Miniprotein binders against a2bj90. Designs and how they scored, part 158

Target 1, 235 residues: a2bj90
Amino acid sequence: MSRSARRKTSALNTVLRVVEVFASIQGEGPFTGTYSVFVRLAGCNLRCPFCDTRYAWSLEAGKPLGVEELVEEIARYEPSLVVITGGEPLLQRHPLNSLVEGLESLGLRVQLETNGILPAPARDEQLWRVYHVVSPKDVPVRVPGAKLHPSWVDYARATGRAWFKFLVANEQHVREVAEYVAKLGIPRSRVYIMPLTPEKLDMKELLELHSRIASLAVKWRLNFSPRLHLLVQLP
Key: E = the ipSAE of ESMFold2; O = the ipSAE of OpenDDE; V2 = 0.75 times the mean of E and O plus 0.25 times the DockQ between their complexes.

## First folded at step 19 (miniprotein)

Design OX12 (at its last look DockQ between E and O 0.95; V2 from the best seeds 0.87)
Fold by ESMFold2, look of step 19:
Structure OX12 (fold): chain B 235 residues (1-235), chain A 83 residues (1-83)
Amino acid sequence: as target 1 above (235 residues)
Amino acid sequence: NPDDEDEAQWLLRLARIYQRAAERAARRGDYDKAIFYLDLAVELLEEALELFSNPEIRKQIEQELQTTKERIEAYKKKLEEQK
């Protein structure tokens, strides 16, 4: 069968366990402000105590969706960016590559959010061509067993399509991040620090925390990520 | 130093933000999240303590620090009971 038909046939046989699909604004990292569709995949290889999306930890939380059906659903939103998140999306790596193929065949731009424990994409994967925001969980907020796979640094250098994002509460955390990225050879231009924001923070406190962390980003010559969706009260 | 006082006051406010977040998490039964936020509060209180020299303020922070550490131990017991 033709190349297009083979891709369609593969998508029909590949399913993803999906927790939710919704439109919103990307509120964090290098694509902040972009009209996006979020695809939250089920399953995570960590149990971070600060996790905002605990409902996505179990694979059983996801509904099985065929990749072709999912591509069609996403396309109806006419997104400027498709954000694949979770849990940890790379736990469903094989069908995820099929989803990326389908989305890119329609010219849709894709970003993955990952904790970086599983390896970066290989050159022959569809995931090789998408953007990645990698959030290591062993610094400064230390989750046991959360070690960044070294391939992510190599991938970032080879492709320019990965950035590293860290939750911080104070200057000591920022210092720890700076030391960590220096040891790994991650250039500052690829590093974001972001306020460690609890749920249900009032707006005045939220703004003050943003202001304090943004000032630290300038002081330490790192990029600042807001949590814009919290500031504008979007999901 | 005025900048040290502003920073110390901010650290205290932030510690209290995390203490409230921990209490909210504990009311939901999320004791691991509660402990995480209280550990952050301890870090912030210890940092603030190094910036204040006034003995009465330092005494208050030390008491708040001790109380927070006691809450951490209580929540750790609650977390084990849920297992």
Scores: ipSAE 0.837, ipTM 0.930, lowest interface PAE 0.7, mean pLDDT 92
Fold by OpenDDE base, look of step 19:
Structure OX12 (fold): chain B 235 residues (1-235), chain A 83 residues (1-83)
Amino acid sequence: as target 1 above (235 residues)
Amino acid sequence: NPDDEDEAQWLLRLARIYQRAAERAARRGDYDKAIFYLDLAVELLEEALELFSNPEIRKQIEQELQTTKERIEAYKKKLEEQK
């Protein structure tokens, strides 16, 4: 292989398409309330009708950033957690492993957000070591082409570093989640239900919806994920 | 049952939240998003209808269901016209 081909393959493993980088509070899942830097990656393998980040669906919506530059940018925020999100971060798996390696070398904790369609990390990937919040899009709300990859259940059992987050509107949705996770053998302690909130909800309506879904979480013995950033008006 | 009535009233409020979200989406030409929220509204209205015993309230919900289903079909047509 020519020096030029090696430079192109090394460049492919060291460049991410990034939509935005910002500091906020993690509003969702097991790390709710944590001061976090969010890295929103470009590109998604789904077209969820309820997606609030449609601008991230195209890979071209992201700017190419070097992994080293991105690590330095993240480190300047002194985050308690780095949250890697986007469309689907695992579409950029190779440079994402390099990013994780860089962040972990600085002692930073990393949490990935994924739709769970692509395979879970293998033991030889840097991604194996980080936390994952998997948001299936096949239950209770069904997005065409969404199917949870079975390897995420195996990863959750092997590592204890995965949680599953489901959007719900009513008790029927919570029942479907409970049946789904029971069938897959996912422990309830790893399951979060989150209210399905439309954009631009009134604060009173938003609070009532949170209250109703939280009560269902207690009834069904599941964890509750708020959308805390919406409640406290953070990005 | 007072608890069933409170739940039914909540389901109606939530259905209307999603209907308003659908209308906002449709005004932007996001008919896929509009259909999605109207489908949720239909499910919630159907559930509320099972909990209400009052014939006048039931009739109102049935009418709202019919109107919502008609809007879904109209938006499906609009979504096809965009392709």
Scores: ipSAE 0.856, ipTM 0.943, lowest interface PAE 0.6, mean pLDDT 94
ESMFold2 (binder alone), look of step 19: mean pLDDT 85; pTM 0.832

Design OX13 (at its last look DockQ between E and O 0.93; V2 from the best seeds 0.86)
Fold by ESMFold2, look of step 19:
Structure OX13 (fold): chain B 235 residues (1-235), chain A 83 residues (1-83)
Amino acid sequence: as target 1 above (235 residues)
Amino acid sequence: NPDDEDEAQWLLKLARIYQRAAERAARRGDYDKAIFYLWLAVELLEEALELFSNPEIRKQIEQELQTTKERIEAYKKKLEEQK
C-alpha cells in the first residue's frame, strides 16, 4: 500500500483512551463562542494544583475507543469545531493523528489544547494542519517540569495556527507573561491572558475578575480570553 | 489617587477569594491546591500593602499575611503526610 493508504488504514485501526465526549461552547481563547464537540483524552504529564480536570490525569480514567467509532460519534453532533483536550492529548500522539485524519476527511475543523511540554507537530503529521491553543504552565503559575518546548514558537511562526494562553490573577502576573513571551519571541498578537478562576465563584466575583483581567489585557496590549462557559453556565 | 485606592481594595478582595478557595480545597484534602491559592493570596496582600499608607490598614494586612503564611506551613505538613 502507498504511504497515503497506510495512513488511512492506521486511522481505522487505532484506539484512544477517552474520558468524555460532549457538546458545548468553546469558552476560551481565539475560538471563544464556537459550537464545539469536546473530546477529553486521558493522561497528563503534569499535576497542576489549580487543575479543574484532575479526573483526567490517569490513563486509567479513559476508556478505549476506536478512532472510526469516535469519528462517527463526533460527526453526529454536527460541530463547528472539534476541541481535543485532556489531560495532555499529546501523550496519545499516534492515535491522535489518526483521529485528526478521520475528522479532516469529513471537513471538520479541529483545535488541540496542550500544555506545550511535548514538541509541536512535524510537517508530515496530521496535527500539523489543526489549530493549537498552547497553555504553558511555567509562568506565571510555576508548575514543576512545565517547560514549554521551543518548537511551539517555530510552529506558530511557520503556520499561524498556534496561540499561547496564560492564567493570570494580577498585573504582576501579566508583567511576568509579557517578559516571558518577549524572551521567547512570541508576538503579543498570539498571546491571551485569562482569569485564574477558582471553583465556585459567585457570578459577581466572576464578572469582576473578568473585568479586571480584561482591563489589564488592554493596558498591556494583549488578547483577553474569557472563561465564557462559566459565565453562561455550560460544561 | 482614587484609581490606586480602587486597585488596592480589589487586591484585598481577590486575596480573600483565593483564601476561601484554599479552604474549600483543604476540606477536600487537596492541600497542593490549597497551598497554591494561599501563595496567590500572599502575593496579592504584599502588593496591596505597597499601596496603603494608613498605619491601621497596613497593620491589618500584615496580620493577615502572617496568618496566611502560617496556614501555608500547616497545609505543607498535611501534604507531606499524604505522601
Scores: ipSAE 0.831, ipTM 0.926, lowest interface PAE 0.7, mean pLDDT 92
Fold by OpenDDE base, look of step 19:
Structure OX13 (fold): chain B 235 residues (1-235), chain A 83 residues (1-83)
Amino acid sequence: as target 1 above (235 residues)
Amino acid sequence: NPDDEDEAQWLLKLARIYQRAAERAARRGDYDKAIFYLWLAVELLEEALELFSNPEIRKQIEQELQTTKERIEAYKKKLEEQK
């Protein structure tokens, strides 16, 4: 490979397709309540019917941003956490590892949101060191083409830096989640259930749904994830 | 059981929340989302039907289930027409 081809491949590994960058409170999972910068990456390998970020499904919906420029932009917010989300962030795995390296060099904590279809990080990836919230799309709601990659279970056991978040509407969904995680040998302490909220709920309906699902979480001895950003009307 | 009746009433309420969400999606041409929310409504109505003993309430839920299933089939046709 010529020096020019290596420079073009290195330059391609330093550009991300980014939909948006914004500061807010992490509303979901183990870091709920944390002041966070969200980096929404473009492109997804799924077409979930319940997706609230459909505008991020195409890679072309994102702007190309350099990793160095993006690190500087994130750092200006002085975040307690950097949340990498999008469609599916792991579709941009190579430049994403470079982004993580840059953020960790500044002492910033990083959390990845993923659908768990693509393989978990390997030990030689920068992504190995960060926190991961995996949202399987095969249980209880079955999205066509969704299957949790087995390596996420191994990664969770090896590192303790992964959690699994499931959308649920009723007790039957919670039962299916409990059976699924038991079969895979995922510790219940790493499992979150979250209300399956439709768009444009009123606050009373939203609170009642949160209450019902939280009660089921206690009954089934699982962790509860709110949708805190919806409850407090933040992005 | 009073607890079963409270749960059944909640499930009915939640089913109707998803039905309204489905109608909003269908009006936007999002028939995939509409079908998904109606599927959730069917599951909740079926669960509620198991908890209700009152014959009049059961009959109403059965009618609502049938209507919801018919709407799913209508939206599947519309989704096929968009392809």
Scores: ipSAE 0.853, ipTM 0.942, lowest interface PAE 0.6, mean pLDDT 94
ESMFold2 (binder alone), look of step 19: mean pLDDT 85; pTM 0.829

Design OX14 (at its last look DockQ between E and O 0.83; V2 from the best seeds 0.85)
Fold by ESMFold2, look of step 19:
Structure OX14 (fold): chain B 235 residues (1-235), chain A 83 residues (1-83)
Amino acid sequence: as target 1 above (235 residues)
Amino acid sequence: NPDDEDEAQWLLKLARIFQRAAERAARRGDYDKAIFYLDLAVELLEEALELFSNPEIRKQIEQELQTTKERIEAYKKKLEEQK
């Protein structure tokens, strides 16, 4: 084996702390509608008050799974997309790179969801080649300590493999997002606004909120992200 | 103006959606989530207030704002007690 192949084999022997693995539809962002397997990694560097996945905040919530075993489990679903989410997946960066290597060796397409506090992938990381949806939590939803690492903008420009997604409730929030992304030099084509939906909305309210935020996306020339899984009642 | 009336009614409806969501979160003991939703509700009520001209409606919104702010302070105390 070459030095590269030996490194790849060693990476496959790494362990991840995993909360859950399940099949569903990617309901948000640029890959909306894609049959996906979700891998929720344990641990988060934020405690967002609006978080719907608080059960993933602690590393102790995850069970240790070997990367090779996890790749085999994921492959059995025959996914069109593997979505790696969490908590914050980049807290387990080293074994996460191993998982990505294994998935890519099988030709599986991978998307990472991140709050963007930790730096973007380096060119020699396996994560360099995957797609990223970055959800900053400092604008307009203001979570203390949630500053976006500037490397994500550089990464997005260099690779075209990152998009930025923001939760919004009203036009003032959209204005704040527009000012923020303009200041950072993030092109509008890479920006999504998504409705901030509290849990347990009735369907009429959920649809009306989607309609209002979608209209704002058109008005402000931004991409719209639904929360499609809520509309079709999937996990 | 029909567009202003529709927007004002929507903002008020949305504020009340978040108020109800805050009550649900508080019943579970998630006071940080409840405060977050009420802060959003205050923001939305303030926007709605700017769009309504009827003095009686404006007075009702101002009373709702005051009540919501009092609930925020009560939930902040509850959150500290959970420590």
Scores: ipSAE 0.841, ipTM 0.929, lowest interface PAE 0.8, mean pLDDT 92
Fold by OpenDDE base, look of step 19:
Structure OX14 (fold): chain B 235 residues (1-235), chain A 83 residues (1-83)
Amino acid sequence: as target 1 above (235 residues)
Amino acid sequence: NPDDEDEAQWLLKLARIFQRAAERAARRGDYDKAIFYLDLAVELLEEALELFSNPEIRKQIEQELQTTKERIEAYKKKLEEQK
């Protein structure tokens, strides 16, 4: 292999396309309320009609950043959690494993957000060690081309480091989630339902929607995820 | 049942929130998003219709359902014209 081919393969494993890096509070899932640095990666394998981060769909929307530089940038925020999100972070799996290795070497906790279409981490990946929130796009809202990869269920059982988060609008959606997770053998303790929020809700409407979906979570014995960042007006 | 009526009123309110969101999306030329929100509005209106016993309210919901479905078809056509 030529020196040029080795440099290209090393560069592919050490460079991420990043849309944005910012500090905020994790507003969703099992880590709600945690002071977090968000790393939004570029590129997505879906085109969800309800996506609030459409600007991240193209790989070209991200700037190339070295893993080492990105680790240093994240560390300056002194985060309680690093949240890797974007379009679909697992599209950049190889450099993402290098990023996780760097962050874990500093003692930082990492949580990945994924749509669950791509395979779960293997035991030899650095990603195996981190927390994962999987947001399936096939239930209850069906996005074309979305299908949960079965390996996420196996990963959840093997590690206890995965949760499944579902967008819901009504009780019928909650029923469909309950049936889906029962069929797949996902423990209810790992399932979150979250309000599907249209754009430009007023605070009163947003609070009422949260209240209604939280009541359904109790009724159906599921965990509730707020949209806390929307409620407290954080990014 | 008073509880069913409260739930039905909420579902109507939520459906109308999605309808307004769809109209905003359509004005921006985002017909994919508009259709998505109107499909949700249909589901919510259908659920509300099952809970209402008042014939006048039921008739109003049925009319709103029909209008919403017609708007979905109009936006599907517009979405195809953009391709």
Scores: ipSAE 0.857, ipTM 0.943, lowest interface PAE 0.5, mean pLDDT 94
ESMFold2 (binder alone), look of step 19: mean pLDDT 85; pTM 0.831

Design OX15 (at its last fold request DockQ between E and O 0.94; V2 from the best seeds 0.87)
Fold by ESMFold2, look of step 19:
Structure OX15 (fold): chain B 235 residues (1-235), chain A 83 residues (1-83)
Amino acid sequence: as target 1 above (235 residues)
Amino acid sequence: NPDDEDEAQWLLKLARIYQRAAERAARRGDYDKAIFYLELAVELLQEALELFSNPEIRKQIEQELQTTKERIEAYKKKLEEQK
């Protein structure tokens, strides 16, 4: 194959459909508070009714960006963390692995957010080496078709680079999460419960809900995730 | 039991937070989101009902529960019409 033809094939394999790239603070999970660049990929394999980012559901919502161009854009922000989110980023798995390779070559720390339906990374993928926050949608809120792939538990055991985050409203939800993670063998140290916050809550309501869910986290010996970006009014 | 009273009052407050969120979602035409929040509110109201013994309070909660279930059915019709 000539060099020109090989480059065209390579460029085709290194394109991501991207909805938005922006700097903010990671507001949820184990990396809460970290200065981050968010890369929101288009496409999702779920239609969660509570989804905050419905505009990313369609693959057509994304603009095609070359991976090399994207790496340069991200690097200019000088982030402490690159958060790859979406939709469901693993729908674009092949070029996503290329993006991860580029980011890691610059020493950038990467975290993926996933609903866990598609399998965890294989050992030969660049994604194997990044951090993952997995948000199963079959407990306590049961979204049709949302079943956690069992490989995520195996991956978490093998690597220590995955955590599991659940939206909860009350103690019954926390009990359901506790039963679910016990059955799957997910240790408490890897589990976060996070308040199920609707849009446009005032600050008093936000704080009350955070307080109640944080108290439940302590009671049930689980980690608590805030939605810090809502409290400080960042995207 | 004062712990039951505090929990019951919070459950009512949270149910009403989700009811308002459902109304906001419905005004935008997001009936699937509205139904989701109302179903959460139904769960919370049912849980609160089990913690209150005062008959007047229980009747108020049962009325609120019935109204919420009627809203769910209305939104389900609207969701089907969007198909």
Scores: ipSAE 0.847, ipTM 0.931, lowest interface PAE 0.7, mean pLDDT 92
Fold by OpenDDE base, look of step 19:
Structure OX15 (fold): chain B 235 residues (1-235), chain A 83 residues (1-83)
Amino acid sequence: as target 1 above (235 residues)
Amino acid sequence: NPDDEDEAQWLLKLARIYQRAAERAARRGDYDKAIFYLELAVELLQEALELFSNPEIRKQIEQELQTTKERIEAYKKKLEEQK
C-alpha cells in the first residue's frame, strides 16, 4: 500500500459524533430554498436559553459514525448542498476536515453553521474552502460566554465565503447589529437578520413577525433571513 | 401618530407572544428559557410604553411590566433550586 493510500485511509478513519442526518430545504441564510442534507453534530460550547436543539448539547447525544460511512449516506440523497450544523460543529474540527475532504471529492457543496466562538479555518484546513454562516451569540442577545472570534472577520474579508446571521426581535436589536458590524468592519452585504421566533407560534403570528423584521431589514439595508422551514412546515 | 400607535400595538402583541412562550417553558421546568423570553417581553413592553399616549393603556402596560418582572424573579429562584 502506497503512503498516499495509507494517508487517505487514515484521514477517512476519523469518527464524528452525529445526532441526526436528514434531507430538507435550507430555511435560513444565503442558501435559503436549497435542497440540502443536514448533518447535526453533537456537542456545544454554549447553553443558549433559546436553543431549539438542546438534545445536541452533549457529545454523548451523538452516535459515533465513520467519515466514509457518513459521506456515503449523504451522497445517497443527491443534495444540492450539505449543511453541517449541530451544537457547535467546530468542536469536532479534525474529523470535520476529513468529512469536508470526502464531500468535496464528490463535487458536493458544503455550508457550515457555527456560533463563531472558535477560530475560523486556517488556509491549510479543508474547512477553508467551504461556506460558513456565523451566528454570533454576543449581539443583540447576549449569551454568557459568547464572544465572536476576530478571525471570522478576517476570514470573511479574505475569502468572501462567510456570512453573519443575527437573531432580532425589534428595531433596537437591528440597530445594535448595525453598530456591531460597522465597528468590526463587516460589510452589510454579509449580514443577515432573522426573526427570533419562539416555539409553537401560530402561522399568522409567524408571518407577521417575518413581515415586521423583513421591513426593518430593508430600512437598515441588511439582508433578511426567513425561517422558511417553519413557514412551509419542513424539518 | 397613527404609525406610532400601530408599532406600539405590534410591540404589545409580540411581548405577549414571548410571555406565552415563557409560560410554556416554565411549565416544563425550563426556567432559563422562561426568563429569557420574559426579559424580551420587558424590553418590548418598555418600548411600547414610550409610544402610547393614552393614560389607561399606559397604566395597563405598567401593571403588565411589574407582573412580568415579578415572574422573572420567581423563575430565577426556581432556576437556583434546580442547581
Scores: ipSAE 0.864, ipTM 0.946, lowest interface PAE 0.5, mean pLDDT 94
ESMFold2 (binder alone), look of step 19: mean pLDDT 86; pTM 0.837
ESMFold2, fold request of step 20: ipSAE 0.826, 0.824, 0.840; ipTM 0.923, 0.925, 0.930
ESMFold2 (binder alone), fold request of step 20: mean pLDDT 86, 86, 85; pTM 0.839, 0.840, 0.830
OpenDDE base, fold request of step 20: ipSAE 0.854, 0.857, 0.857; ipTM 0.942, 0.943, 0.943

Design OX16 (at its last look DockQ between E and O 0.93; V2 from the best seeds 0.86)
Fold by ESMFold2, look of step 19:
Parts: C-alpha cells; structure tokens; sequence
Structure OX16 (fold): chain B 235 residues (1-235), chain A 83 residues (1-83)
C-alpha cells in the first residue's frame, strides 16, 4: 500500500464483536457446496421468530477480536470462501469494512449475508467489491420492521454481486415472492427460493420439503437454494 | 385426479410438520417461534379447505384448524407472561 494508505490502515486497527468462527460448507444460495469459513458477528436489528441463531442477537454475545488477528485465524483454514454472517453484520459496518480489506489483501473471496435493512455498500467501501446474499424479511414471512432498503436493488443492478433469497413454504409464498420481486424490478435470475425448514426435521421430511420447493422453483423459473448443510448434517 | 390428491395430502402433511415444530418450540419456551409455525399451519389448512369438497374430510380439517387457532391464543398468553 502507499505510505498514506499504510498509515491509515495501522491507525484503524479495529475490533469486531464475534460470536463464532468455524469451517463448514456454504449450504445456501449461489455458492452452495463451497468450502467456507463462517464468521458470525454479534448483534441484530431484527427478532425473527424463526431465527436459528438467536444466540447472536445481542452485541454482548460477541467477544471482541482485533481485525488483524481475525484475518490471520481465518487464513489458517485456507478457505475457498469467507462467509460473514450474524445477527446482522452491517451493524458493525466500519470494522467489517476493515475485515474485508484484510481478507481481500490475501486474495480471499468474501460473501456477506444480510437482512437488507441497512443500506447496500457505497462504491468507496471495501464491501462494494464482495458478494452479497440478501434475505429480505418483508415477504412472505412478514417480520415487523423488516423493510428492505431500496439501495440493494440498485446495488445488484450496478454490480451483479447481489442475490435475493426468500424462505417459502408453499406455492402461495412463491407467488408473493414473484410479485414482490417484479414490483421492485429484481430479475428472476437473482432470486432464490429456499425451503422454510423448522429445526430438527427428520431426513425424510427434510427431503420432501426440498423436493417440493425445488419443483416450485422450476415451475416459477426461479433459482432454488437448498439448505445443504442440514441434508449432510454439517454445522 | 392424482396430482390434486397429492397436493392436498402434502398441504395436510406440511401443516402437521409445522404444528410439531411449534410444539417443540413451545416446550423450549420459544412461544414466538411456536406462534409463527402455527400461523403457517393455519394458512396451509385454509388452503386445503379451498381444494377439498368431501364433507367428511372438510369437517376434520375445520376441527384441526379451530384447535390450531386456540393453541395460537394459548401461546400468545404464554409469550406475554414471559415479558
């Protein structure tokens, strides 16, 4: 980096509140099947009743970790993808941009998972260059306060680096998703529907639900997201 | 029609999946999650009623629907007690 950029980076040693770091596969969305390191950041601006990770809702659930140390920990796993998730990672936006800078300096590919309430990255943020899977909670699940920020649609159009993933249980939900994305101008090639799976389903039920939602994805010409980690029993 | 019967059987099966998920959540004290899954079960049972015309089956579904709505109200009271 230039003399000025190195000085700023050194002065901006920052801390993230981190709940957990672990290796697994990305089980959802466009990068399904990729060997990944997951970084779960603390804090969320929603209280979704179906949330599988309630232990990450409070910022106090996270331990303070320095960004430089976190980059080193992640790199030791030799991941093909770094998935930043949470809670809602954009609640820690400034140190998150520092983490992304460190990961990208090592050539590591990064994907963010977000509920889309906070604005999409600006062009001058490090987050601008990474991949985003946006999971709006407006439709069909209708979580109170879960309004998708319109900048995510603009960002997706401008960069091609965002996809939109929706939990659905049946065809009525898929119809609601189709209407929602058409109204917002989101092309179907950027839309994933994913089975709304309760915890602890037996494998037969899990497979049936996957099969039904996948058939709907084909019928409605939308992308299908599995929850592959559940099918193969990984974290 | 085999496709219509398959769809109707699936709606009932999925409603029961969500009802069982709600019961598991309620046993853990997660009444907001339980209510969410029961609301989904209600949607599925109502959809099934639109597709079935057999009076005996419809009466069974209507009873299950009423019981599910009563359980939702029970869980709403439990959720308020936790606050």
Amino acid sequence: as target 1 above (235 residues)
Amino acid sequence: NPDDEDELQWLLKLARIYQRAAERAARRGDYDKAIFYLDLAVELLEEALELFSNPEIRKQIEQELQETKERIEEYKKKLEEQK
Scores: ipSAE 0.824, ipTM 0.920, lowest interface PAE 0.8, mean pLDDT 91
Fold by OpenDDE base, look of step 19:
Structure OX16 (fold): chain B 235 residues (1-235), chain A 83 residues (1-83)
Amino acid sequence: as target 1 above (235 residues)
Amino acid sequence: NPDDEDELQWLLKLARIYQRAAERAARRGDYDKAIFYLDLAVELLEEALELFSNPEIRKQIEQELQETKERIEEYKKKLEEQK
């Protein structure tokens, strides 16, 4: 392989399509309340009707950004956590591994948000070392083409660095989640239920919905994920 | 049971929250999102009918459920017209 071909392949593995980078509080899952930098990657393999970030569905919605430049940008925020989200971050798996390597070299903690359709990290990937919050889109709400890849269950068992977050509206949805995770052998301690909130709820309705779903979480012995950023009016 | 009445009132309230969300989506031409929220409203109204035995309240819920189903079919048609 010529020096030019190696430089082109190295350059392809070092550029991400990024929609936005911002600092906020992690509002969801096991890291709720953590001061975080969010990296929203472009492109998604789903078209969820309830998606709040539809502007990230196209790869073209993202700007090309070098991994080194992105690491430097993130580091300036002095985050307690780096949250990699988007449409589906694992569509950019190769440059994403390079990003994780750069961030970990600075001692930064990394959390990935994924829909769990693509395979979990392999042991030789940098992504193997980070935290993952998997949000299946096949239970209880069924998005066409969504299916949890079984390797995420194996990854969760092997590493203890994965959690599963489910959108729920009522007790029937919570029951379906409980049955699904039991069937897959996912420990309940790794399962979060989160209220399915429509856009532009008033604060009273939003709080009541959180209260109802949190009560169901206790009843069903599952963890509760707030949408804290909505409750405290952060991005 | 007072607990059943509180749960019923919550289910109805939540159904109406999703119905309003559907209407907002439909006004933007986002019929996929509108249908999604109306399907959730249907599930909640059906659950409310299972919990409640009062004939007058049941009749009101059944009417709201029927109207919601009709609106889903309207939005499905509009979604097809966009393709």
Scores: ipSAE 0.848, ipTM 0.937, lowest interface PAE 0.6, mean pLDDT 94
ESMFold2 (binder alone), look of step 19: mean pLDDT 84; pTM 0.820

